# VHH binders against Bile salt hydrolase/transferase (cbh): the designs that were tried, part 1

Every score and structure here is a prediction.

Target 1, 323 residues: Bile salt hydrolase/transferase (cbh), of Lactiplantibacillus plantarum (q06115)
Amino acid sequence: CTAITYQSYNNYFGRNFDYEISYNEMVTITPRKYPLVFRKVENLDHHYAIIGITADVESYPLYYDAMNEKGLCIAGLNFAGYADYKKYDADKVNITPFELIPWLLGQFSSVREVKKNIQKLNLVNINFSEQLPLSPLHWLVADKQESIVIESVKEGLKIYDNPVGVLTNNPNFDYQLFNLNNYRALSNSTPQNSFSEKVDLDSYSRGMGGLGLPGDLSSMSRFVRAAFTKLNSLSMQTESGSVSQFFHILGSVEQQKGLCEVTDGKYEYTIYSSCCDMDKGVYYYRTYDNSQINSVSLNHEHLDTTELISYPLRSEAQYYAVN
Unless a header shows other numbers, all headers, positions and changes below count from the first letter of the chain; antibody chains aren't numbered by Kabat.
F, E and O are the ipSAE of ESMFold2-Fast, ESMFold2 and OpenDDE, as the mean of both directions, binder to target and target to binder. V2 is 0.75 times the mean of E and O plus 0.25 times the DockQ between their complexes.
Where letters were taken out, [cut] stands.
The coordinates of atoms that the task and the answers printed are left out; those that the model quotes come from them. Centres of patches stay.

## First folded at step 1 (VHH)

Design b01 (framework vhh_7b2m_4)
Fold by ESMFold2-Fast, scan of step 1:
Structure b01 (fold): chain B 323 residues (1-323), chain A 119 residues (1-119)
Amino acid sequence: as target 1 above (323 residues)
Amino acid sequence: EVQLVESGGGLVQAGGSLRLSCAASGFTVSSNYVGWYRQAPGKQRVVVASIYSGGSTKYSNSVKGRFTISRDNAKNTVYLQMNSLKPEDTAVYYCAADLGYSWGSEDYWGQGTQVTVSS
């Protein structure tokens, strides 16, 4: 998985969801009066409206990623072997990993407010059900001004400021930031001959400033590639041009079927890519088999209601026949 | 220049039908959200029926099964077919489009067309 922030015409947040199995994902809107029930903290009967992609679970919005009506965004990304969820602690705010997205987005309007209110956060090891155990996750939380990473590891809860606005999978976020230093010489410009003044080496091609950028699908490589692509990316200052460019950035770290074998005959691939327009309240997505960008707008719904609103993802290939 | 022009309103007896038209110019209805809204005297304006760029539709609970929203891409026009009309459906009906310029409200509104349903 790769999640990014991006500023252009508007402020954008989105991710590639990389996995080997689809769970019949849906775009789900949780209206302001839908009762959000929590295992260990007070329920939320009135809260900000939320839009995001959920797994198809009966009568519960199990979000993979989402934003609220204030433009606060969050995505959960796989952190297998590194996530360490804790036991209940009476001195802390105990939230299960599957509740984190609705708990944060229902209450808070900005990353600043999140940071103020998660100092006593404890991610507790309570399964959703016997059939559905906890996913090992870490989270990217973003608004229009800043982003943070939340990780529960053996050493405790870690909250990192994220100056790059990128998150992938393993290892810990601080290692990802440190590794980025190895690539400080990469450039979107033609490189100078820094090998030696005694040998005249030539710039024989466009794009040579990017030589050494990792092209593989490993988590650390995708972090570097997404960061470089995002930070050097240019887009027209239009809504359509910015959304298009956002998906091109995610495309640079897309996982194609066949390149990452998980189990004999099963391959990890980008099941969907998403883009949240924080300013407009629009959720855009495309799926592996359907390259068309689809959108769901929060403001097109009756938000002062009590029932979930869900739209199955449009995943079947669609072509515009010109003749 | 974006414009929305409603037509087709009028007076009708309870149980009757009306078809409203929303003629759009300056943008394409097949690429954008267009919704029908209504406002009765002394009440807030509420959405009644929506058609999204992809062609999917949504209806308020008060009109499900009675109203149908559709579009004619060649004519760049959105329609609202209203059947089994009730006195409670009396309101000014507005066509609105969302082109992505503002949060929380539709970008462009028509002038409205009056629908009056007599008992």
Scores: ipSAE 0.000, ipTM 0.176, lowest interface PAE 16.6, mean pLDDT 89

Design b02 (framework vhh_7b2m_4)
Fold by ESMFold2-Fast, scan of step 1:
Structure b02 (fold): chain B 323 residues (1-323), chain A 118 residues (1-118)
Amino acid sequence: as target 1 above (323 residues)
Amino acid sequence: EVQLVESGGGLVQAGGSLRLSCAASGFTFSSYAVGWYRQAPGKQRVVVASISSGGSTKYSNSVKGRFTISRDNAKNTVYLQMNSLKPEDTAVYYCAAEYSLFGSTDYWGQGTQVTVSS
């Protein structure tokens, strides 16, 4: 999985969800009066409206990623072998990993508010149900101004400022940031001959400034590639041009079926790609088999209600026959 | 080939102990959460213990304090240490592996019989 922020016409947040199996994902809106129930903290009977992609689990809004009506966004990404959830601690704010998205988005409007309120956060080892153990996750939280990463590791809870606005999977975020230094010389410009004055090496092609950019699907490589692509991206200052460019950035780290074998005959691939427009309250997505960008808008719904609103993802291939 | 192979089952007297092993092959074991399930004749299969890819554990109320789940990623193996066994623990025990956020089990083993005599 890869999650990014991007500023252009508006402020955008989104991710590639990479896995070998789909869990009947849907775009779900949790309206303001839907009761959000928590295992160890006070329930929220009135809260910000939330829109995001959920798994199909007994009418519970089990979010993979989401934004609220204030433009605060969060995505959970796989952190296998690194996530370490803790035991209940009476001196802390105990939230299960699957509750983190609705707990943050239901009550906070900005990353600044999140940072002030998660200093005593404890991600507790309580399963969703007896059949569904916890996923090992870390999270990218973003608003229009800044982003942070939340990781629960063996050493404790880690909250990182994220100046790059990118998150992938393993290892810990501080290693990802440090690894970016190895690519400091990469450029969107034609390089000078810095090899030696004694040999006249030629710039024989456009794009040579990117030589050495990792092209594989490993987490650290996708982090570098997404960061380089995002930070050097240009888009028209139009809504359509910005959304299009956002999906092109995610496309640079899209996992094509066949290149990442998980088990014999199963391959990790980008099941969906998402783009949240923080300013307009619009959730865009496309799926691996259906390249059409689909949208769901908070502004098209009555948000002062008590019932979940869900739209199954349109994943069937669609193409326009010109003749 | 993708496989989960359980071993260590058998007949044991009430109050005794058994250690079950689940050996995984054909996939990146360290990325998977693994659970132990059991099914007694005529009953539904139920979860007894699970361990996340990061090592966090969960137990059903019926086995809490008696069973311990652990994993050894270098050996691609998950273990279930069963102490203070009771006749009601008699069942076929299955290991199952799952990947990613709240997914259903991806792979199941063939099962190993545990019989606890009174």
Scores: ipSAE 0.000, ipTM 0.131, lowest interface PAE 14.9, mean pLDDT 88

Design b03 (framework vhh_7b2m_4)
Fold by ESMFold2-Fast, scan of step 1:
Structure b03 (fold): chain B 323 residues (1-323), chain A 119 residues (1-119)
Amino acid sequence: as target 1 above (323 residues)
Amino acid sequence: EVQLVESGGGLVQAGGSLRLSCAASGSIFSDYAVGWYRQAPGKQRVVVASITSGGSTKYSNSVKGRFTISRDNAKNTVYLQMNSLKPEDTAVYYCATDEWGYLPSGDYWGQGTQVTVSS
């Protein structure tokens, strides 16, 4: 998985969801009066409306990523072998990993507010059910001004300022930032011959400033590639141009079926790509087999209601016949 | 499909040595990268060392200089030679077919072998 922020015509947040199996994902809206129940903290009977992609689980919005009506966004990404969920601690605010998205988005309007309220956060090792154990995750949280990363590791809860606005999978976020230093010489410009005056080396192609950019599908490589692509991206200052560019940035780190074998005959691939427009409250997505961008708008729904609203993802191929 | 079986763990004194073995079956072993991981009670499983199909090795900072990973493709076995063991090395040690792929979970993991280092 890769998640990014991007500022253009509006403020955008989204991700590639990379996995080897689909769980019948859907876009789900949690309206303001849907009762959000938590295992160890007070329930939220009135809260901000939330929109995001959920797994198909009965009567519970099990979010992979989401945005609230204030434009606060969060995505959970796999952090296998590094996530360390803790035991209950009576002196802390105990939230299960599967509750973090609705708990944050239901009550906070900005990253600044999140930072002030999560200093005693404890991510507890309580399973959703016997059939659904905890996923090892870390999270990118973003608003229009800034982003942070939340990681529960062996040494405790870590909250990182994220100046790059990118998150992938393993290892810890501070290692990802440190590794990015190895690529400081990469450029969107044609390089000078700095190799040696004794050999006349030529700039034989456009794009040679990016030589050394990793092209593989590993987590650290996708972090570097997404960061370089995002930070050097240009887009028309229009809604359609900005959304298009956002998906092109995610496309630079898309996982194609066949290139990342997980187990014999199973391959990790980008099941869906998402784009949240923080300013308009619109959730855009596309799936591996359907290149059409689909949208779901918060402002097209009556949000002062008590029941979840879900739309299964449109994953069937769509072709426009010109003749 | 490759099945991995760990062995060679045990109780050892601080400063001592142990050699762990990871035996593979079910497929052509020489084509696989293999990593050693460890998990102490109540903690996450973390990578210790890995070796590629071509023999390139990587180590975590906590074990670099003390542990050595090697492979014998004729015997379908990967070894972890652990020297200068410390009480902090106490954990269940697992092997998985993965160079640095921090695998989420599943059939990649063997049963593990317990290593206990006394003070």
Scores: ipSAE 0.000, ipTM 0.089, lowest interface PAE 22.6, mean pLDDT 87

Design b04 (framework vhh_7b2m_4)
Fold by ESMFold2-Fast, scan of step 1:
Structure b04 (fold): chain B 323 residues (1-323), chain A 120 residues (1-120)
Amino acid sequence: as target 1 above (323 residues)
Amino acid sequence: EVQLVESGGGLVQAGGSLRLSCAASGFTFSSYAVGWYRQAPGKQRVVVASIYSGGSTKYSNSVKGRFTISRDNAKNTVYLQMNSLKPEDTAVYYCAAGDLYWESSPYDYWGQGTQVTVSS
């Protein structure tokens, strides 16, 4: 998985969801009066409206990623082998990993507010159900001004400022940031011959400033590639141009089916890509088999209601026949 | 320049109701959590109810089911509806605003307080 922030015409947040199995994902809106029930903290009977992609689970908005009506965004990404969820602690705010997205988005309007209120957060090891155990996750939380990473690891809860606005999978976020230093010399410009004055080396191709950018699908490589692509991206100052560029950035780290084997005969691939427009409250997505961008808008729904609103993802191929 | 002004306090008989108001100015009210706190004679201030910027609420066990906190962002005002009042509810009630978390965080701004007296 790869999640990014991007600022252009508006402020954007989104991710590639890379997995070997689809769980009939849906775009789900949780209205302001839908009762959000929590295992160890008080329920939220009134809260911000939330829109995001959920798993197909009865009577609960099990979010993979989402934003609220104030433009606060969060995505959970696979952190297998590194996530360490804790036991209940009476002196802490005990939230299960699957509750983190609705708990944060229902209450807070900004990353600043989140940072002030998660210092006593404890991510507790309580399964959703016997059939649905906890996913090992870490999270990218973003608003229009900044982003942070939340990780529960063996050493405790870690909250990182994220100046890059990118998150992938393993290892810990601080190692991802450190690894980015190895690519300090990469550029979107034609390089000068800095190899040696004793050998006349030439620029034989456009794009040589990016030579050495990792092209593989490993987590650390996708972090570097997404960071380079995002930070050097140019987009028109239009809604359509910005959304298009956002999906092109995600495309640079898309996982093609066949290149990343998980187990015999199963391959990880980008099941969907998402883009949240933080300013307009619009959720955009595309799926592996359908490259057309779909949108769901918070402003097209009555948000002072008590029932979830869900739209199954459009995954069937769509072709426009010109003749 | 930041100011919180409480009103609505007074004398009320046990079993009665009272509505407190807290008017805020000098900051972006809609971005802040706001809470009601009380201080009984000889005791430290304790949290009564809080409402986050998103509208979610939290209540102390002693008032849950009897008190309701609400906010009106258009008027920069937070309210505390107090029902089924008991003599034990007698205290000075304070409005506080900030990026507060329940008891564990310091509060950015405090009002001057309003006295609530519940007679038997």
Scores: ipSAE 0.000, ipTM 0.250, lowest interface PAE 16.0, mean pLDDT 89

Design b05 (framework vhh_7b2m_4)
Fold by ESMFold2-Fast, scan of step 1:
Structure b05 (fold): chain B 323 residues (1-323), chain A 121 residues (1-121)
Amino acid sequence: as target 1 above (323 residues)
Amino acid sequence: EVQLVESGGGLVQAGGSLRLSCAASGFTFSDYYVGWYRQAPGKQRVVVASISSGGSTKYSNSVKGRFTISRDNAKNTVYLQMNSLKPEDTAVYYCAADYGSFLPTEEYDYWGQGTQVTVSS
C-alpha cells in the first residue's frame, strides 16, 4: 500500500490499496447522526460526516481509509510483522485498530487537534469478531497543512511528524525517512558531470537526473519513488488536471498482477486507488480493471441522517467506442 | 481580542427552565471544543456539559437527561438548555473553550466571566 498527500488546485489525500484479496469494497458515507459505537470509549451519537472505502460488513463502517467533512483524512496501511497491539489499560484511551478511523474522523477537524488528543491513545488487541481478526496496520493522518504517522510497535505508541506526506508498509516510519537520505542527489533536472573533470561523461538521455530511483515493489522502494514523484509533480490548476496528476503519482507505485507473489501463486496487486479532495468533500477512485475515475460527493447527500449510505465500487471495465 | 460572553442566567423556580448562551469572538470558534462549567458557593468548579468542534456532546451524571448543549458556528455561539432545574443547580455557570480538545482537559485556553443561575425551592 502507498498513501500520499498532494497540494495543487485543492488539497488531496489518497492511496493504493495493495492486496491479494478483494473484500467487495464500497464507498461508504457515515452521516452525522449515525451512532458510532466503540468497545472501550464513549459512543458518538452526533459527529462529523465521514466518507471512505469500507469492507462489505453489515451494519458497521469498517474503513480502510476515509476523510471527514472538515478535510481530515486517515488511511490504514499493512504493517505485517511490525504492528504490536496492546492490552487494555485503564489509564489510557483504549481504541481498537478497526475503530481508529471513525473515532478520529468523527470528532476531530485537523491534525493539530488529533495530536493534542491522542497523547494517551492505546491501540488494544480486541478483534472485530471471531471471524474477522485485526489487521496489522499503521496510519497516515493528514489535513491541508500537515501529516503524521501513528504506529503501535513493541516499544510502544509512536507518533511521527511526516514532512514528506507519504506512507507505505514496513519497516518503521523513521527508517523510511532515514533511507530517503540515500537519494538526496536525485533531481528532475539534467545532471552535470560530477564524476570527474578528467572524464567527459555525457547526458545521453532525458530523465538522467532520476538514475538510481528504485523500481521494485518493496515498501521502502515505493516510499522513495512516491516521495520523489509527488514532490516533483506538476499539475494544471484545475480539478481535472490535479485529480489526474494525483492518480499518475499513485500509478508510479502501482503493483501489477504477477510481480509480487504472496502465497501459492497468489499475487498482490493494486485493487483500488483513491483520491480525496479535502476542500470539496469529493472521494475519487479507480479499480485495477476499470481505469475510469469515479466520484462520490459528500455534498450530494443529506448528512443529518441516521443510516449508512454505500456505493459498491465500479470494477467492470469501460471502453468508450468512438465509432 | 478574544472573548467569551455568557448570558441567559437568572432566578427561576424549581422545575423551571433557563437557556444559557455563550458568544465567542476573536478566534475561529468552529475549531474549538467548548464546555460549560459551574461553581456553587464554597465548592470547586465542576464540568456540566461539553461539545466538540464536530458536535459530539458529553454530560455530567447530575444533569444527564435535563440539560442539552448545542452550538451554532455561524453565530459563534454555544447554548445550554437547562430543564427541570433543582435548587442544587444554583451556581455561577462558565463557558470555556479549548483548541483541538475533544476530551475534557484540566486547562482551557479561554474562559468567560460567568453568569449566575439561582434556583429557588
Scores: ipSAE 0.000, ipTM 0.173, lowest interface PAE 19.2, mean pLDDT 88

Design b06 (framework vhh_7b2m_4)
Fold by ESMFold2-Fast, scan of step 1:
Structure b06 (fold): chain B 323 residues (1-323), chain A 121 residues (1-121)
Amino acid sequence: as target 1 above (323 residues)
Amino acid sequence: EVQLVESGGGLVQAGGSLRLSCAASGFTFSSYDVGWYRQAPGKQRVVVASITSGGYTKYSNSVKGRFTISRDNAKNTVYLQMNSLKPEDTAVYYCAKDSYTWFGSDEYDYWGQGTQVTVSS
């Protein structure tokens, strides 16, 4: 998985969801009066409206990633072998991993507000049901000004400021940031000959400033490539140009089927890519087999209601016939 | 060791029917959810139908009303009855343990070898 923020015409947040199989994902809107019930904390009977992609689970918005009506965004990404959820602690705010997205988005409007209110957060090891065990996750939380990473690891809960606005999978976020230092010399410009004054080396091609960018699908490599691509990206200051560029950035770290084999002959690939417009309240997505961008707008729905609104993802191939 | 063995695939004309079987061993079958997935040529693997340990069933929109999943705990077997088959149902069908893990752990997604279903028009 790879999640990014991006500022252009508006402020954008989105991710590539990388896995071996699809679980009938859908875009789900949780309206303001839908009762959000929590295992260990007070329910939210009135809260911010939320839009995001959910797993197909009856009567519960089990979000992979989402945005609320204030433009606060959060995505959960796989953190297998590193996530360490804790036991209930009466002195803390106990939230299950599957509740984190609706709990944060239902009540907070900014990353600043999130940081103020998660000082006693405890991610507790309570399954959704015996049929739906917890996924090992870490989270990217973002608004228009800043982003943070939330990780529950063996040493405890870690909250990181994220100056690059990128998150992938393993290892811990601080290692990801440190590894970026190895790429400090990369540039979107033609490089100078810094090898030695004693030999005259030529720039033989455009794009040589990017030599050394890792091209593989490993988590750390995708972090570096997404950060470089995002931070050097240019887009038209229009809605269509910005959304298009956002998907091109995600495309630079897309996992093609065949390149990442898992133990039993399965291949990890990018099932969907998403883009949230924080300012307009629009959720965009595309899928592996259908590159057409689809959109769902919060403001096209009546948000003072009590029922979930869900739209199955459009994943069938679609071609525009010119003749 | 967990083992899943699919059978029952074959060639059938559009509008026809097939019944797939998945024989499970190496785990307490009655305690786990199981499901059917399919992978069409050049396409990704997608969920088709699932059945919980308690017998609750769920279907993808493309097969709802045409396919029926069932289980026989005494025989450690899950079935997929496929009716009104269409050419677009052509795929390799896989049986899986613990369907509907939203991200999943690789350890809970045990797969069989698959059985080929070809629907001609």
Scores: ipSAE 0.000, ipTM 0.208, lowest interface PAE 16.5, mean pLDDT 88

Design b07 (framework vhh_7b2m_4)
Fold by ESMFold2-Fast, scan of step 1:
Structure b07 (fold): chain B 323 residues (1-323), chain A 120 residues (1-120)
Amino acid sequence: as target 1 above (323 residues)
Amino acid sequence: EVQLVESGGGLVQAGGSLRLSCAASGFTVSDNYVGWYRQAPGKQRVVVASIYSGGSTKYSNSVKGRFTISRDNAKNTVYLQMNSLKPEDTAVYYCATELPYYSGLDFDYWGQGTQVTVSS
């Protein structure tokens, strides 16, 4: 998985959801009066409206990623082998991993407010049931001004300021940031011959400033490539141009079927790509088999209601015949 | 809500055939792992046949060559065609899907099961 922030015409947040299996993902809106129930903290019977992609689970909105009506965004990404959830601690705010997205988005309007209120956060190893173990996750949380990463590891809860606005999978975020230093010399400009004055080396092609970008699908490589692509990206200052560019940035780290074997003939691939417009409250997405961008607008729904509103993802291929 | 409903079980003579159906709702079978499992009285539940999102299939050694797993994407249904049935194939047959969620839940969903009895 890869999640990014991007500022252009508006402020955008989104991700590639990379896995070997699709789960009937749907865009779900949790209205302000839908009762959000939590295992160890107070329920929220009135809260910010939330829009994001969920799994198809009745009675509870299990978000993969989401945005609230204030433009606060969060995505959970796989952190297998690194996540370490803790025991219940009566002196802390105990949230299960599957509750984190609705708990944060239902209450808080900005990353600044989140940082103030998660100092006693404890991500507890409480399964939904005995048969349902927790997914190992870490999270990118973002608003229009800044982003942070939340990781629960053996050493404790780690909250990182994220200056690049990118998150992928393993390893720990601090390793990802440190590894980015190895690519310090990469540029969107033509390089000078810094090799040696004794050898006449030429810039024989455009794009040589990016020579050495890792092209593989590993988490650490996708982090570097997404960071470089995002930070050097340009877009027209229009809504359509910005959304298009956002998906092109995600496309630079898209996982194609066949290149990453997981097990038994299963291949990891980008099942969907998402883009949240934080300013307009619009959730955009596309799927692997349908490159058409679809949108769901938070403000096209009645938000002072008690029932979830869900739209299955449109994944069937669409072609426009011109003759 | 994710739901799996098995049907097609029954009583057959040794050497006969049965086709089991697994009707799925809450997820699409074309995009997901679906497996057939069986459990004989007093025994552990074991995998029999699997179909993966890409359409590849896998079979346990005990049924290889006799059983065939397939899917009908339009009906969102997975089938298990069982040929040359033996008394040792007698068991409750379950279909299951594996749904790890990045939002915090890993779970597998099981159907209610359908009884298959093979008489000598």
Scores: ipSAE 0.000, ipTM 0.144, lowest interface PAE 18.7, mean pLDDT 88

Design b08 (framework vhh_7b2m_4)
Fold by ESMFold2-Fast, scan of step 1:
Structure b08 (fold): chain B 323 residues (1-323), chain A 123 residues (1-123)
Amino acid sequence: as target 1 above (323 residues)
Amino acid sequence: EVQLVESGGGLVQAGGSLRLSCAASGFTFSEYAVGWYRQAPGKQRVVVASISSGGDTKYSNSVKGRFTISRDNAKNTVYLQMNSLKPEDTAVYYCAADRYLGSSYWDTEYDYWGQGTQVTVSS
C-alpha cells in the first residue's frame, strides 16, 4: 500500500490498496445521523459525514480509508509484524483498530484537533467478531495543512509529524524517513560530473538525475519513489489536470500482478487507487481492471439522514471504441 | 538570461563549405560542453559533433573528416566548419550546451538549446 497527500488546484489525499484478494469494496457515505457505535467509548449519534472505501460487511462501515466533510482524511495501511495492539486500560481512551477511522473522522475537523485529542489513545486488541481478527495497521492522517502517522508498536503509541506526506507499509515510519536521506543527491535535473575532474563522464540520456531511485515493490522502496515523484510533480491548475497527476503519482508505485508473490500462485497487486478532493468533498477512484476514473460526491447526497449509502466499485473493464 | 544563437547557415552547392557559429550568453560557457545537432525534414534530431569543456572533440561517422568543431572561450562561441557538403547534409542545425554532453541519438536532454539555423545543400 502507498498513501500520499498532494497540493495542486485543490488539496488531495489518496492511496493504492495493495493486496492479493478483493473483498467486494464499495464507496460508502456515513451520514451525520447514522449511529456510530463503539466498543469502549461513547457512541456518536450526531457527527461529521464521512465518505470512503469500505469492506462489504453488514450494517457497519468498515473503512480502509476515508475523509469527512471538513476535509480531514485518514488511511489504514498494512503494518504486518510491527503492529502491537494493547490491552484495555481504564486510564486511556480505548479504541479498537477498526473503529479508529470513524472515531476520528466523526468528531474532528483538522490534524491539529486530532493531535490535541489522541494523547491518551489506546489501540486495544479487540476483534471485530469471532471470525474477523484485527488487521495489523498503521495510519496516515492528513488535512490541508499537515499530516501525521499513528503507530501502535511494542514500545507504545507513536505519533509522528510527517513532513513528506507519504506512508507505505513496514518498517516503522522513523526508519522510512531516515532511509530517505540516502537519496538526497537524486534530482529531476541533468547531473553535474561530481565523480572526478580527472574523468569527463557524459550525460548520455534523459533522466540521469534519477539514477539510483529504487524500482522494486518493497515498502521502503515505494516510500522513496512516491516521495520523489510527488515532490517533483507538476500539474495543470485545473481539477482534471490535478486529479490526473495525482493518479500518475500513485501509478509510479502501482503493483502489477506477477511481480510480488505472497504464496504459490498468489500475487499482491493494486486493487484500487483513490483520490479525495478535500476542498470539494469528492472521492475519486480507479480499479486494476478498469482504468476509468470514477467519482462519488459527498455533496450530491442528503447528509442529515440515518442510513448508510453505498456504491459498489466499478471494476469491469471499460473501453471507448473509436470506430 | 541564457541564450544560444546560431548563425552562418544558408544555401550552398554540393562540394561547398559553410561555417556555423553558436554564440552563448548568460552562463559560464567555459565550463560547458557544446554540441552541434541537425534535424532533416521528417527525421529525428541527431548529433553531428561535440566539443568538451577541455577541448576534446567527437564526430558522427557521417561527417568525420569533413566537419571540424572548435571553440573560442574568450568570445563564448563554438564553430562548426563544414567542408565537402553533400545534399544529405541538408537540415536545420542546432547548438546545445550541457555540463555532461552525451553522444546518444535518442538523447535531446541538454541544459540549453539554440533556435537553429537552416543549411540547404543543392545538387
Scores: ipSAE 0.000, ipTM 0.072, lowest interface PAE 26.7, mean pLDDT 88

